# Designs tried in a protein design chat: VH-VL binders against q09693r1to98. Part 5

Target 1, 98 residues: q09693r1to98
Amino acid sequence: MKILASSTNYVLHNRLSNSQYEDARSKIVNFGGEFTNDAAKADYIFVNYSQINRVRRELRTIGTPLETCVSCKLIVKIDWLNEPKESLTPGNPYVIWH
Key: E = the ipSAE of ESMFold2; O = the ipSAE of ESMFold2 at other seeds; V2 = 0.75 times the mean of E and O plus 0.25 times the DockQ between their complexes.

## First folded at step 7 (VH-VL; framework fv_patritumab)

Design r6 (at its last look DockQ between E and O 0.77; V2 from the best seeds 0.00; counts 0 for: pae O 7.5 > 2)
Fold by ESMFold2, look of step 7:
Structure r6 (fold): chain C 98 residues (1-98), chain A 119 residues (1-119), chain B 113 residues (1-113)
Amino acid sequence: as target 1 above (98 residues)
Amino acid sequence: QVQLQQWGAGLLKPSETLSLTCAVYGGSFSDYYWSWIRQPPGKGLEWIGEIDHSGSTNYNPSLKSRVTISVETSKNQFSLKLSSVTAADTAVYYCARLGEYTWDYFDYWGRGTLVTVSS
Amino acid sequence: DIEMTQSPDSLAVSLGERATINCRSSQSVLYSRNNKNYLAWYQQNPGQPPKLLIYWASTRESGVPDRFSGSGSGTDFTLTISSLQAEDVAVYYCQQYYSTPYTFGQGTKVEIK
């Protein structure tokens, strides 16, 4: 069972090049996760931000404010995908919101 | 309105550590992101990195191994350290605020500090 | 990294005439989900820090004269100074904020012909 098994995952494209974005999508699949193009349906949202207030603002600009993501459990710094040594839990140092 | 005042040593030898500080006046410190940007004399601009009031950073990968940005929120200040400098690090260094709407463009800039690294 | 390329490197324009500066990004900076171009323009007078002119490709910053305008979308952008004034002699930079690292064009020097 892979580290992202049974999860639906979204990548916020802000502050990522196209190659960084595609790399993140590929890693999610390689780790057993499902990818969604709809932030409102994700369990995990991966972001290139350290501050949750910036993520909230960007999600509003694309029509999927955080309050509409009924499934969202964690918002996570995208760098976690590079070396996911610890499972995603609220205490994980890459988590910026839970 | 918002003013950024910066200071630090302007003359360094190779291998030393560059250290600059920026103080923010006339605006909210905790609601914005803060950046360092450099400009070699007669050349273009390079983004170094950013920090927020909580100390969370994001660095340009080209400099990440040598860069530390830190914050002193109680003084509305943030600082840049760049280790192991060479002549290639000679530049005017600016502190700047990221803009309000998306907080990703630079709407206020410090006056700049020329840092010269002897060759 | 997104590379930003400006043209021309320098431009000489008569007072009161139109100056046009082009900026091209190596990939699109238009985010289709919100239909916004993550592009800014800066003016840098000699001995001064850069000053923000335009953001979102075409939105003028407060206090910027209306002779400055931005246009374009995706990968191709233009800064226009409709009637060049003496105080507009400066170097102009475009900047993308679509992805980190934020990157700037190499600059375009505008001078009086």
Scores: ipSAE 0.056, ipTM 0.738, lowest interface PAE 6.6, mean pLDDT 89
Fold by ESMFold2 at other seeds, look of step 7:
Structure r6 (fold): chain C 98 residues (1-98), chain A 119 residues (1-119), chain B 113 residues (1-113)
Amino acid sequence: as target 1 above (98 residues)
Amino acid sequence: QVQLQQWGAGLLKPSETLSLTCAVYGGSFSDYYWSWIRQPPGKGLEWIGEIDHSGSTNYNPSLKSRVTISVETSKNQFSLKLSSVTAADTAVYYCARLGEYTWDYFDYWGRGTLVTVSS
Amino acid sequence: DIEMTQSPDSLAVSLGERATINCRSSQSVLYSRNNKNYLAWYQQNPGQPPKLLIYWASTRESGVPDRFSGSGSGTDFTLTISSLQAEDVAVYYCQQYYSTPYTFGQGTKVEIK
């Protein structure tokens, strides 16, 4: 029933205040998703970026380059958590990488 | 060398829509974010929002309901519309490049356009 | 929103003397995972747009004279002009880029005493 059920989710902290970050974590849990503090373990990575190359660089600077996340299926603009009208699929307009 | 040139109407009545355009020369348009920033006379700077070449935007929440930033990628241009203006919107408006490709500070700025909203 | 507060609002400094500007953020702008302070400083000469001086709190932008230096970490930052020149008369702004919306300090006007 829950839109993020059976998913493991990471939030990239870049460009988020501490309160925005905590709000995103709460939304993930409220939508039935599991949260991880390790990007390499995530199915979905939520980001405050629209350009994938910026995300790649930031993940490298924190020691978890995208290449190490074998489970990652989608990188998603964080705003989807405010408006989860459609399920997360590669065609979703909030998805920037799949 | 990157150069930003901006233009648009400088005098508005209350309730009108502010409209400004910024053209980018001498650099890659698609590798960067492009921003609008304003400065009321004698006051500090306020970030309005940003856009990339694909049309993806991010706005200051304080202005979000009234702001539209758009892009014409084929012309290396982006624009600002601010609806329902009041005297509080009187400011110099700048277009700016958001850092080198990878970072979120402003390294190139337009010369600014003073927009005055009559009282 | 991260609020940025500068002090003083203005200062007058003799030519060749040291100018010191403080910037305080309402929340830390140091990201502990990469150990970077997401803070920039700008100079704005009268009638001109701001010009980038410093990023990452202490890194000078290309072409910025050595007399400009930035220091500090977390919530407290300082811009120092070690030997004030006539062309340094301007308003100086700090800016955080830790989170959106990006926010600026209110500015510090530097003038010759």
Scores: ipSAE 0.028, ipTM 0.726, lowest interface PAE 7.5, mean pLDDT 88
ESMFold2 (binder alone), look of step 7: mean pLDDT 93; pTM 0.951

## First folded at step 9 (VH-VL; framework fv_patritumab)

Design s1 (at its last look DockQ between E and O 0.94; V2 from the best seeds 0.00; counts 0 for: pae E 3.9 > 2)
Fold by ESMFold2 at other seeds, look of step 9:
Structure s1 (fold): chain C 98 residues (1-98), chain A 118 residues (1-118), chain B 113 residues (1-113)
Amino acid sequence: as target 1 above (98 residues)
Amino acid sequence: QVQLQQWGAGLLKPSETLSLTCAVYGGSFSDYYWSWIRQPPGKGLEWIGEIDHSGSTNYNPSLKSRVTISVETSKNQFSLKLSSVTAADTAVYYCARLDYEWDYFDYWGRGTLVTVSS
Amino acid sequence: DIEMTQSPDSLAVSLGERATINCRSSQSVLYSSNNKNYLAWYQQNPGQPPKLLIYWASTRESGVPDRFSGSGSGTDFTLTISSLQAEDVAVYYCQQYYSTPLTFGQGTKVEIK
């Protein structure tokens, strides 16, 4: 069973190069997750921000305020995709919101 | 208190690249986001973009194709490059610090007038 | 983009009198999740960079005199200087930080009448 099995995942493009963005999308698929272009449908949102309020700002910018993401369980620092050692849970050190 | 000191060339010809640097004194460089903001003479303010200590950037879409903001963390410095300048890019350019958590600006540099000649 | 429009563009006020500056956003800057207005006010004295006066629409920054107050919600905001002093001659800007790009009003110049 893959670590992102049965999850729908969004990657916030802000502060990522195009190559970093595509690399993150590839890793999500390789870990068994499904990718979405609609943040409102995601279970997990991967971001290159350390502060949740900046993420909330950018979600407002794209018209998908965090409150519209009814399925969202975690907002996670993108670097987790590089070395996923533990299941993605609220206690995971890469999680900035749950 | 925190002080931002900025410098760079003030006179450019059309098509050249604008290059400015901002040095941060006092306070933490790595804990904050840093921005460039410009003000054409007699006009309002325009946010250009932001950067953190790791070099990750977020740009105003209106300028994104011409803007590069970079950081030299070991020197507590960040810089602005704006390519292919025209007379419309004539402005006072400010470096500024975003508040620790929120997106208003609590410290500003003194500004650098950049004039793009004919 | 959220457009910020100030009025008036300039005003002349007698020393010691009240100055009132209005700011309107093209879209609400009130975030219902925390019930806060993402609006700041800046003062720019001649030849100086902007200085933060007010954030969250009505919260004064440390060291800002009590004569400065902010009010309003949603799309309509006001900066009031209750008793104008000589050092208050400046251009004043509102700024929204609800969404990017971060945007500013065009400014309101305050002069002694």
Scores: ipSAE 0.447, ipTM 0.861, lowest interface PAE 2.9, mean pLDDT 91
Fold by ESMFold2, look of step 9:
Formats: sequence, C-alpha cells, structure tokens
Structure s1 (fold): chain C 98 residues (1-98), chain A 118 residues (1-118), chain B 113 residues (1-113)
Amino acid sequence: as target 1 above (98 residues)
Amino acid sequence: QVQLQQWGAGLLKPSETLSLTCAVYGGSFSDYYWSWIRQPPGKGLEWIGEIDHSGSTNYNPSLKSRVTISVETSKNQFSLKLSSVTAADTAVYYCARLDYEWDYFDYWGRGTLVTVSS
Amino acid sequence: DIEMTQSPDSLAVSLGERATINCRSSQSVLYSSNNKNYLAWYQQNPGQPPKLLIYWASTRESGVPDRFSGSGSGTDFTLTISSLQAEDVAVYYCQQYYSTPLTFGQGTKVEIK
C-alpha cells in the first residue's frame, strides 16, 4: 500500500511557483493519494510555511478557515513530499499542526 | 538590533524595470519573512509581497503579474523587481520584516524614492 | 480584499490635548477561535519610515509610551493619544493582518493646532 493511500490531500498554493504546485500534485498521486481542490475536504494539507498561524491566515483568505475542515488530520510542510521516509503521524518532524 | 539597509536606482523611464535591494544586519535572516511595501508621495501604504530565506514568495494579486521578489540568503539580502513601470509606480519603497509569528511589521528600512517620469 | 478606512484625514490638536483617530475595516478582523483582532497601528514621523505602535488592536509595542492606546473590535477601531506631545506630529496608519493582501488605511495626519 502506498504511503498516501486512502488519503485526500490539498496543496496550499501560497509561496509555490506553478511548477512547484504541479510537482506536489504529481507526487501526491504517485504516492497513492487523492487530490482535492477544496481544503475543507482534505485529510492532509501541504504547505510551504513553517508556522501554523500563517497557514491559518491563508485559509481564512480563501474562505476555508481551518476550523471548518472536519476531516483535516495534519498540516504538513510540503518538503515531506520530496523525502517521504516516514509515514505521516503527529510526531513527524514535517507536521506543523495535528 | 536589527537594521535594514536598502538601495537601488531612483529615476526610471516608463516601461523600465524597477530594481531595489535590502540587506539585513544584526538579526536572523532565515527565521523571518521579509516584505516590500510602497507609499506614493503624500498617500498611503501598499503591501507588495513577502519572501522567506528559501526564495518562496507570496504577492499582492494587484501587482503579481509585474512583481518578482528574490533572495540571496548567503548575503542576507532580498530584492524587488517591478516590470513595465508607469508614473503610477512613483513611490517610496520600503523593505520590512514581519513579526516572528504574526503578520505585522516590526522593522522597516529607511525607504527609497523611485520616480518614474511622465 | 479587506479595505481599511480612516477618519479624519487630518486632525489638529493642541499640545497636551487628546487626539482620537478612527479606523474601520470592510470586514471583521476578529478571529473567533482566539478572540483576537488582527489590527495594528503605525506612526510615521516626517521623513521617517513607519514605526509599529500597537498590535492586536490594543497591545503596545515595547518602548511605546502609555499615552498611546488602542481600542475597538470587529470592524471599528480607535487610536487615542491622551496628551499630545510635539514628537507625536506624524501620520498614523492602521493595518489589518487577518487575510492577504495585507492592507493599510489611507492615513490620518496629526498636527499641532
């Protein structure tokens, strides 16, 4: 079973070039994950931020405050997609919110 | 104490590219986000965008098509390029640091007046 | 975008008297999950860059004199200078940081009467 199997995943566009965004989408699919364009439906949200409160700011900007995502389990630094050696758990060093 | 020093060309013709640089002294460069903010003479402030040490940017949608912010982390510097300038781009341009965690600005450069001839 | 509107555009106040500056946002900047107002105030003295005075609508930045105070919530905010000093002649700006783009008010110029 692939490392993102059975997960629904969102990538926050902020601070990503179009090519970085498309690369992240491709990696999610290659790792067995489903991609969504709606942050409120995601299990995992991948971000190019190290601090959760800036992520909260951008989620407010797009009309999907973090509090509305009933399915969200983790917010993860996008660099995890480059080196996914360990499964996503609350203790993973790339996780900034759980 | 953190100090921001900025420089660049102050006089441009229409259609040229504005180019400014900001150097950061006395503090951590890699732990903060950095912004450019502009102020037309006698008018208010406009946020242009932000960048971190990795070169990742977030721009004001109103300027996104013409703006490039870049970083040279080894020199603790970041830069602004604004293409296709017009007289409406005449302003004092400031570099500034975002607070460590929140999105207000705790340190500012002295500003650089950029004039675009009519 | 959240638009920020200040009033008045300019204000003349005698030394030692109170100055009051209003700021209104087009949308609430109160985040219900933490009950904080994402609003800052800046002072810009003539020929100087802006300087942070207040964040969270009412928290003074380190080194800011007690005569500066901020109040308000949601969409309506006030900066008060309780006893105007000569060094307080400046333009004052409010700024929201609830969402991007980060936006500022148009400014309020404070002068000595």
Scores: ipSAE 0.279, ipTM 0.809, lowest interface PAE 3.9, mean pLDDT 91
ESMFold2 (binder alone), look of step 9: mean pLDDT 93; pTM 0.946

Design s2 (at its last look DockQ between E and O 0.95; V2 from the best seeds 0.73)
Fold by ESMFold2, look of step 11:
Structure s2 (fold): chain C 98 residues (1-98), chain A 118 residues (1-118), chain B 113 residues (1-113)
Amino acid sequence: as target 1 above (98 residues)
Amino acid sequence: QVQLQQWGAGLLKPSETLSLTCAVYGGSFSDYYWSWIRQPPGKGLEWIGEIDHSGSTNYNPSLKSRVTISVETSKNQFSLKLSSVTAADTAVYYCARLDYTWDYFDYWGRGTLVTVSS
Amino acid sequence: DIEMTQSPDSLAVSLGERATINCRSSQSVLYSSDNKNYLAWYQQNPGQPPKLLIYWASTRESGVPDRFSGSGSGTDFTLTISSLQAEDVAVYYCQQYYSTPLTFGQGTKVEIK
């Protein structure tokens, strides 16, 4: 069973080139996850930020402040997609919010 | 204390590329986000964008198509390039440090006046 | 974009008197999650870069004289200089950091009357 099976996933485009963004989307699909263009519907939000407050800022910018993303379980540093040996849990070192 | 020193050419012709560099002394380069901000003569301030030590950038959408911010982390430097300049790009350009956590600016360079002639 | 509008554009105040500068945002910069106003104030003396004075609408930056104070919430903010000194002749800017792009007010020039 793939590591992102049964998950809905959003990638915050900030601080990603278009090719990095598309690479992240491809990895999500390859790992069995479904992709969404709506952060509020995601189980996992992948970001190129190490600080949750900057992510909160950008979610406010796109009109889906974190408090309205009722489905979100984890916000994860995007580099996890390169090294997904550890399952996504609140204790995972790539997780910046849960 | 932290010191930001900036330099670059101050006089350009239309269609040229603006190029400025900011060097960071006396502080951690890798722990902070760095920004360029500009101020047309007698007018307010406009945020251009931000960069971290890894080279990841976030730009003001109004300028995104023409702006490139880059780092040379080994020298604790970051740079601004703004392509296809016009007279509207005449401004004092500042490099600045974002607060460790929040998005206000706690240290600024002295500014570089860039004039785009006709 | 969150538009920041300052009033007045310029202000002449007698030495030792109170100066009051207003800043209004086009939408609230109060984040309900932490109850903080994402608002900063800067001073720009002639020929110099801006200098941070206030963040969180009312928290004074280290080394800023206590004659500077900030107040307000939501969309309406005030910078007050309780007793204007000659060195306070400057342009003052508010800045929101609630969302990107980060935006500044157009500035308020403070002069000695």
Scores: ipSAE 0.700, ipTM 0.904, lowest interface PAE 1.2, mean pLDDT 92
Fold by ESMFold2 at other seeds, look of step 13:
Order: structure tokens, then sequence, then C-alpha cells
Structure s2 (fold): chain C 98 residues (1-98), chain A 118 residues (1-118), chain B 113 residues (1-113)
């Protein structure tokens, strides 16, 4: 039904204003997803980076390096939340890691 | 080759706002992250923050409350503003490019000495 | 924050002899996922901006003479200048890029004895 139903989602705050961050959280809920404050527990991690290495850097900074997230399926560019036209799959153009 | 040219006022009074601009020549502005780094006289280097062409920023937490980095993408320029300066903000300020993938700096501006009088 | 500490603060080395600079990080900068050390070295000649010498602890940047070499892993790193030249008089900085804030060592001044 909803495009993020049954998912647990984390938003990396780096490179987002407070209003952008809150907007992303609201969209996740509106799309049926659950929000988590723990990146290691997320199915999807939404980021404002185009390159995975910088995301890995920031996950190391906050103490939850990507390797600690057993449930992580995809790392996704945040802009997908603005126009979620395609389901999140490894082949989705907004996905930078899977 | 990429060249970074920087400018701005070099002498400030306490409580004023530091303002510097960096122009990028000879490279892709939109494919890279751009940083400001400062060096107090006779001391080491401090990373201030980074920005991309869309204007998204990531700041050193130690300076975040006073720092604004902005971009004029149509001019291939980015700028630094540091509010409420004190003598402790006296430094040479560099603009620099992050490597395409990794977080080391491959091109640097020539630096601008900013002195805050006391 | 990852604190970077260099030693010595300064050294004097005879022309043509070896200079050795140490850098220690307060926590490991070796990323287990890719087995790379997120460590760079810069040279800053008097009155000049820093110049990248080495990244990934041991990979020389293009155009850097082979007398410069980097070694070490985890928390302990070394920059070696195998045969010091007059143009190598500079301050040398290590930098970690494992996590933010990006941090630099306090510098090591190299002089000719």
Amino acid sequence: as target 1 above (98 residues)
Amino acid sequence: QVQLQQWGAGLLKPSETLSLTCAVYGGSFSDYYWSWIRQPPGKGLEWIGEIDHSGSTNYNPSLKSRVTISVETSKNQFSLKLSSVTAADTAVYYCARLDYTWDYFDYWGRGTLVTVSS
Amino acid sequence: DIEMTQSPDSLAVSLGERATINCRSSQSVLYSSDNKNYLAWYQQNPGQPPKLLIYWASTRESGVPDRFSGSGSGTDFTLTISSLQAEDVAVYYCQQYYSTPLTFGQGTKVEIK
C-alpha cells in the first residue's frame, strides 16, 4: 500500500537544515515508514551525499559505522523522498549503496 | 589545471564578521566538495567546513554556531562568513578542494591573512 | 574528535641524510571494511599553502619525488625523507580523514643541520 510500509528508516542529518531534516522525517511517516534514531537498526538510510565514502565517514563519526548495521538494505539519496516514483530497489537511481 | 583564487578584507575589529570569497577556475565546480581551512600564525590547520554546488554544508562543530559557507554556483564561487570575531580568529584562511572521492585536499588557494585587532 | 599528534616538533637533518617524522592518532584510522589507513601528509614551504604529498598513509601524490615515503598503520605513522634536499625545508602535517571534523597534526618543522 504505502511505499515505505514495513520499513525502518534513518536520516543522516549532515548537510540538511533543521527544516529539511524534519521534512524528511515527516515524508517517511507519511509514506508508511517507521523512523529510527539509530542508524544501525535501519533498513534504509537517507542521505544528502552522492558518494558512499562520505556517508561512511559520517557513520564512523556518529559511532555507527556501516558494518554495524545488520539490517541495512539500501543507502538512498534524500531527494527520493521528494518524488518517490519508483520503489526502492538496488537498481533505483537514487540508491548509492546496497 | 584547477586554480583557486581567494580574496576578502584582511583587517577586522572584534565583533565584526569575517567575509572571504574563493573563485574556482579550470575545473568542474559541481563535481567536487569545497572547504575552508584556517591556520593561526605559527600554528596548525583547522578544518572549518565543506559545501557543494547545491549549497549543502557540513561544519566543524567547534565553529558551527558562527560559520556560514555559501555558494554562487553560476560564478563558480564559494564564500566564508565568520561572525562575532575575536583576536583568536586571526589566521591565514585557505579555500581548498576535497579530492573527488576522499577527504584529503588536492588544491589550495594561496591564503588570506585575516587579522582581528584587539 | 580524532586528535593527531606529531613528533618531534622540529628536527635538523644534514643535507642528503634521512629525516623521520612521526604521527600518532588518538584512535585508529584504519577502516576495517577496506583495510585502508585514512591518513594524508602535507608539506608547507615557507609562505606557501600546504601541498598534498601522500594519501592512504603510503601512496605518493603525482609529482612527489620518491625520496618521500609514508608507512605505518592504525594509530602510528611515519613520513620519511630518504635524502633531504634544500627544497624540503618545510613544516610537515599529517591529516586524518577517517571521521569529521577532519583534523591535522600540529606540524613538524624540518631544517637542514
Scores: ipSAE 0.688, ipTM 0.900, lowest interface PAE 1.3, mean pLDDT 92
ESMFold2, look of step 9: ipSAE 0.631; ipTM 0.890
ESMFold2 (binder alone), look of step 9: mean pLDDT 92; pTM 0.941
ESMFold2 at other seeds, look of step 9: ipSAE 0.651; ipTM 0.894
ESMFold2, look of step 10: ipSAE 0.688; ipTM 0.898
ESMFold2 (binder alone), look of step 10: mean pLDDT 92; pTM 0.940
ESMFold2 at other seeds, look of step 10: ipSAE 0.631; ipTM 0.895
ESMFold2 (binder alone), look of step 11: mean pLDDT 92; pTM 0.939
ESMFold2 at other seeds, look of step 11: ipSAE 0.645; ipTM 0.891
ESMFold2, look of step 13: ipSAE 0.631; ipTM 0.889
ESMFold2 (binder alone), look of step 13: mean pLDDT 92; pTM 0.938
ESMFold2, look of step 14: ipSAE 0.661; ipTM 0.893
ESMFold2 (binder alone), look of step 14: mean pLDDT 92; pTM 0.939
ESMFold2 at other seeds, look of step 14: ipSAE 0.660; ipTM 0.897

Design s4 (at its last look DockQ between E and O 0.18; V2 from the best seeds 0.00; counts 0 for: pae O 4.4 > 2, placed apart)
Fold by ESMFold2, look of step 9:
Order: sequence, then C-alpha cells, then structure tokens
Structure s4 (fold): chain C 98 residues (1-98), chain A 118 residues (1-118), chain B 113 residues (1-113)
Amino acid sequence: as target 1 above (98 residues)
Amino acid sequence: QVQLQQWGAGLLKPSETLSLTCAVYGGSFSDYYWSWIRQPPGKGLEWIGEIDHSGSTNYNPSLKSRVTISVETSKNQFSLKLSSVTAADTAVYYCARLDYTWDYFDYWGRGTLVTVSS
Amino acid sequence: DIEMTQSPDSLAVSLGERATINCRSSQSVLYSSNNKNYLAWYQQNPGQPPKLLIYWASTRESGVPDRFSGSGSGTDFTLTISSLQAEDVAVYYCQQYYYTPLTFGQGTKVEIK
C-alpha cells in the first residue's frame, strides 16, 4: 500500500515555483494521498521552510492560522516528497511540527 | 541593534577557494535564515544561498556545484566557500539576514571585495 | 527562475523633482490567496550595502522617508521619489521573494541633473 494512503495533504505555495508546486501535488497523488486546497482540512502540510515560525506567519496571512487547523497532524519539509524513505511520524527528520 | 561583521581574504588566484566568514552581534542567531549575496563591480546583486542555525542550506542552482555555506552556531557565525574561482567571481560579497518571516533582507554586512586575478 | 528587469538603467532628475523607477518580473509575484505582492525595493548608496526601503510592493520600512513610495501589482511595479534630495543619489534595486532563487533587478542609478 502507498505511503500517503488515507491522508489529506496541502502544499504551501510559498518559496515554490508553479512547476515545483504542481510536481509536489503530483507526487502526493502518486503516493496515494488526497490533495486539498484548504490547509485547515489537511492531515499533512508540506512546506519549503525549515522553521515553524515562518510557516505560522504565512498560514495566518492566507487566512488559515495553524491553530484553526483541527485535522493537521504534521508539518513537513517538502523535500520529503523527493525521497520518502521513512514514514511520516513526529520523529521523522523532515517534520518541523506535530 | 543587530550587526553583521564579515572578513576573509580579498585577493585570490584562479582555481583557489574563496572563504568568507560573517559574525552576528546583537540579535538571535537561531531564529533567522542567513544569506550570502554577491555584487560584481558595476553590476547587480546575486543571491548565493542561505543557511539556518541547524545547518540546513538552500543554494542558487547556478552556483550549487561550487558553493558550501556552513554555520558555527556556538560562535554565532556562518561562512561561505566558493571553489574553483575565476575572474567571473570577482565581486563584493555581502552577508545578510532574512527577515524573521519573509525572504527580504533587513540587515547587511559591510561587504568584502574579492578580486580573482586574471 | 523569476527574472527582474528594471527601467531605466539610469536617470538624472533635478533636485526637488519626481523620480520614477520601473520593475518588471517575468512571472507574477502576486500570491492570490493572501493578495500580496512579494516584492521589495532597496537603496544602495556608493560604497555601502543595500538598505531596505519597501516590502509588499508598497509598505515603507520603518525610518524610510515618506517621499519614497511603491506601487504596482503582479508583474509591473514602480518606485517613486516624490521630491529628490541629494542623499537619494544611489542605485535602486527591486527584489522578488515569491520563490527561490531570490532574484534582484539589475539596478537603476539615480543622479542629480
């Protein structure tokens, strides 16, 4: 079974070109995940940041503050999608928030 | 007030490695991204890359094969190495801090002119 | 990569007159979900590092004189100096921060006529 099966996933577009964004969306689907355009509905949020404070500010700026995302389990560095060798758990090195 | 002080050798021969260091005073080192930016004489600015306190880097693809940015968090310092230099690498090199949240630069070092002889 | 192109490359303006600098990006830097333009302007005096003037295309950084203003959206942006003063002789750069690599315009040199 696929590594993102049964997950709903959002990609924060900041610091990504349109082609990088679409590539990430395609990888999510190929890995068995569902994509959402609403960060508040996501189980996982993929980001091109290493620091959570930057992600919190941007989510607030687009109207979906992290504190209102009731379903969010993990915020993950987007590079995980390039080589998803380890499952997404709070201890995964690509996870910046849980 | 935050201040960035930078140093390193300013005159190189072709094929040598450029090495610069930036020390950060008067602010949090671990809450920010830190960048190197260069400016060839009479030309515009080129972003080289960035690093955070944990050593996570992101490099301009045009330079990635020759660039190493490193951090010494205990000293509040970060460094640039650019290998295999040519005359095209002659520039003023700046260290700079990215804003707390956004990717524009709020504090800059004074700059270091690095000249690569022909 | 997003290419940033400024015009003119240089301009000469009489003291007290208006200076206008244009910046065009090869791709939109407007993020529609927050309706913000990821564009900054810098001033670089001779022998000095760049200094931040404007971010979000039109928001003035603290301590920047009100004669500096930014406008525009999407791909087309303008920095205006409403009444040029002697200390405004500098090179001005636009910069996009929509995605990496972060890129700058080639600069516009402003001189007193």
Scores: ipSAE 0.275, ipTM 0.807, lowest interface PAE 4.3, mean pLDDT 90
Fold by ESMFold2 at other seeds, look of step 9:
Structure s4 (fold): chain C 98 residues (1-98), chain A 118 residues (1-118), chain B 113 residues (1-113)
Amino acid sequence: as target 1 above (98 residues)
Amino acid sequence: QVQLQQWGAGLLKPSETLSLTCAVYGGSFSDYYWSWIRQPPGKGLEWIGEIDHSGSTNYNPSLKSRVTISVETSKNQFSLKLSSVTAADTAVYYCARLDYTWDYFDYWGRGTLVTVSS
Amino acid sequence: DIEMTQSPDSLAVSLGERATINCRSSQSVLYSSNNKNYLAWYQQNPGQPPKLLIYWASTRESGVPDRFSGSGSGTDFTLTISSLQAEDVAVYYCQQYYYTPLTFGQGTKVEIK
């Protein structure tokens, strides 16, 4: 079973080139995850930010404040997709919110 | 004490590319986000965009098609390029530091007037 | 975009008297999750860059004199200078940081009457 199997995943486009964004989407699919264009429905939100307050700002900007994502389990630094050696859990060093 | 020193060409013709550089002294470059903000003469302020030490950017959608912000982390510098300028781009351009946590600006460069001929 | 509108555009106040500047946002900048107003005020003295005065609508930045105070919530905010000093002659800007793009008011020029 793949590491993102049965998960719905959103990638916040801020601070990503179009190439980086598409690369992240491809990796999500290769790891068995489904992609969504609606942050409010995601299990995992992948971001190119180190600080949760800036992620909250951008989620407000797109009309999906973090509080509206009832299914969201983790917000994760996007670099995790490059080398997912450790399971995606609240204790993972790439997780900035859970 | 943090100091932001900025430089670049102040006179441009239409269609040229604006290019400015900001150097950061006396503070941590890698712990903060850095922005460019412009002010047309006698008018208000417009946020252009932001960059971190890794080169990741976030731009004002109104300028996104023409703006590039870049970083040279080894020199503690970041730069602004604005392509295809017109007279409407005449302004004082500031580099500024965002607060460590929040999106207001605690340190500013002294500004560079860029004039685009009509 | 959140549009920020200041009033008045210009204000003449006698030395030692109160100056009042208003800022209105086109949308609320009050975030219900933390109950904070994402609103800052800046002072720009002639020939100088802007300087941060107030954040969270009412919190003074370190080193800002007590005569500066901010108030308001949601869409309507006020900067008050309780006793105008000569060094307070400047243009004042409000700024929202509720979401991007970060936007500023058009400015209010304060001068001595």
Scores: ipSAE 0.257, ipTM 0.806, lowest interface PAE 4.4, mean pLDDT 90
ESMFold2 (binder alone), look of step 9: mean pLDDT 92; pTM 0.942

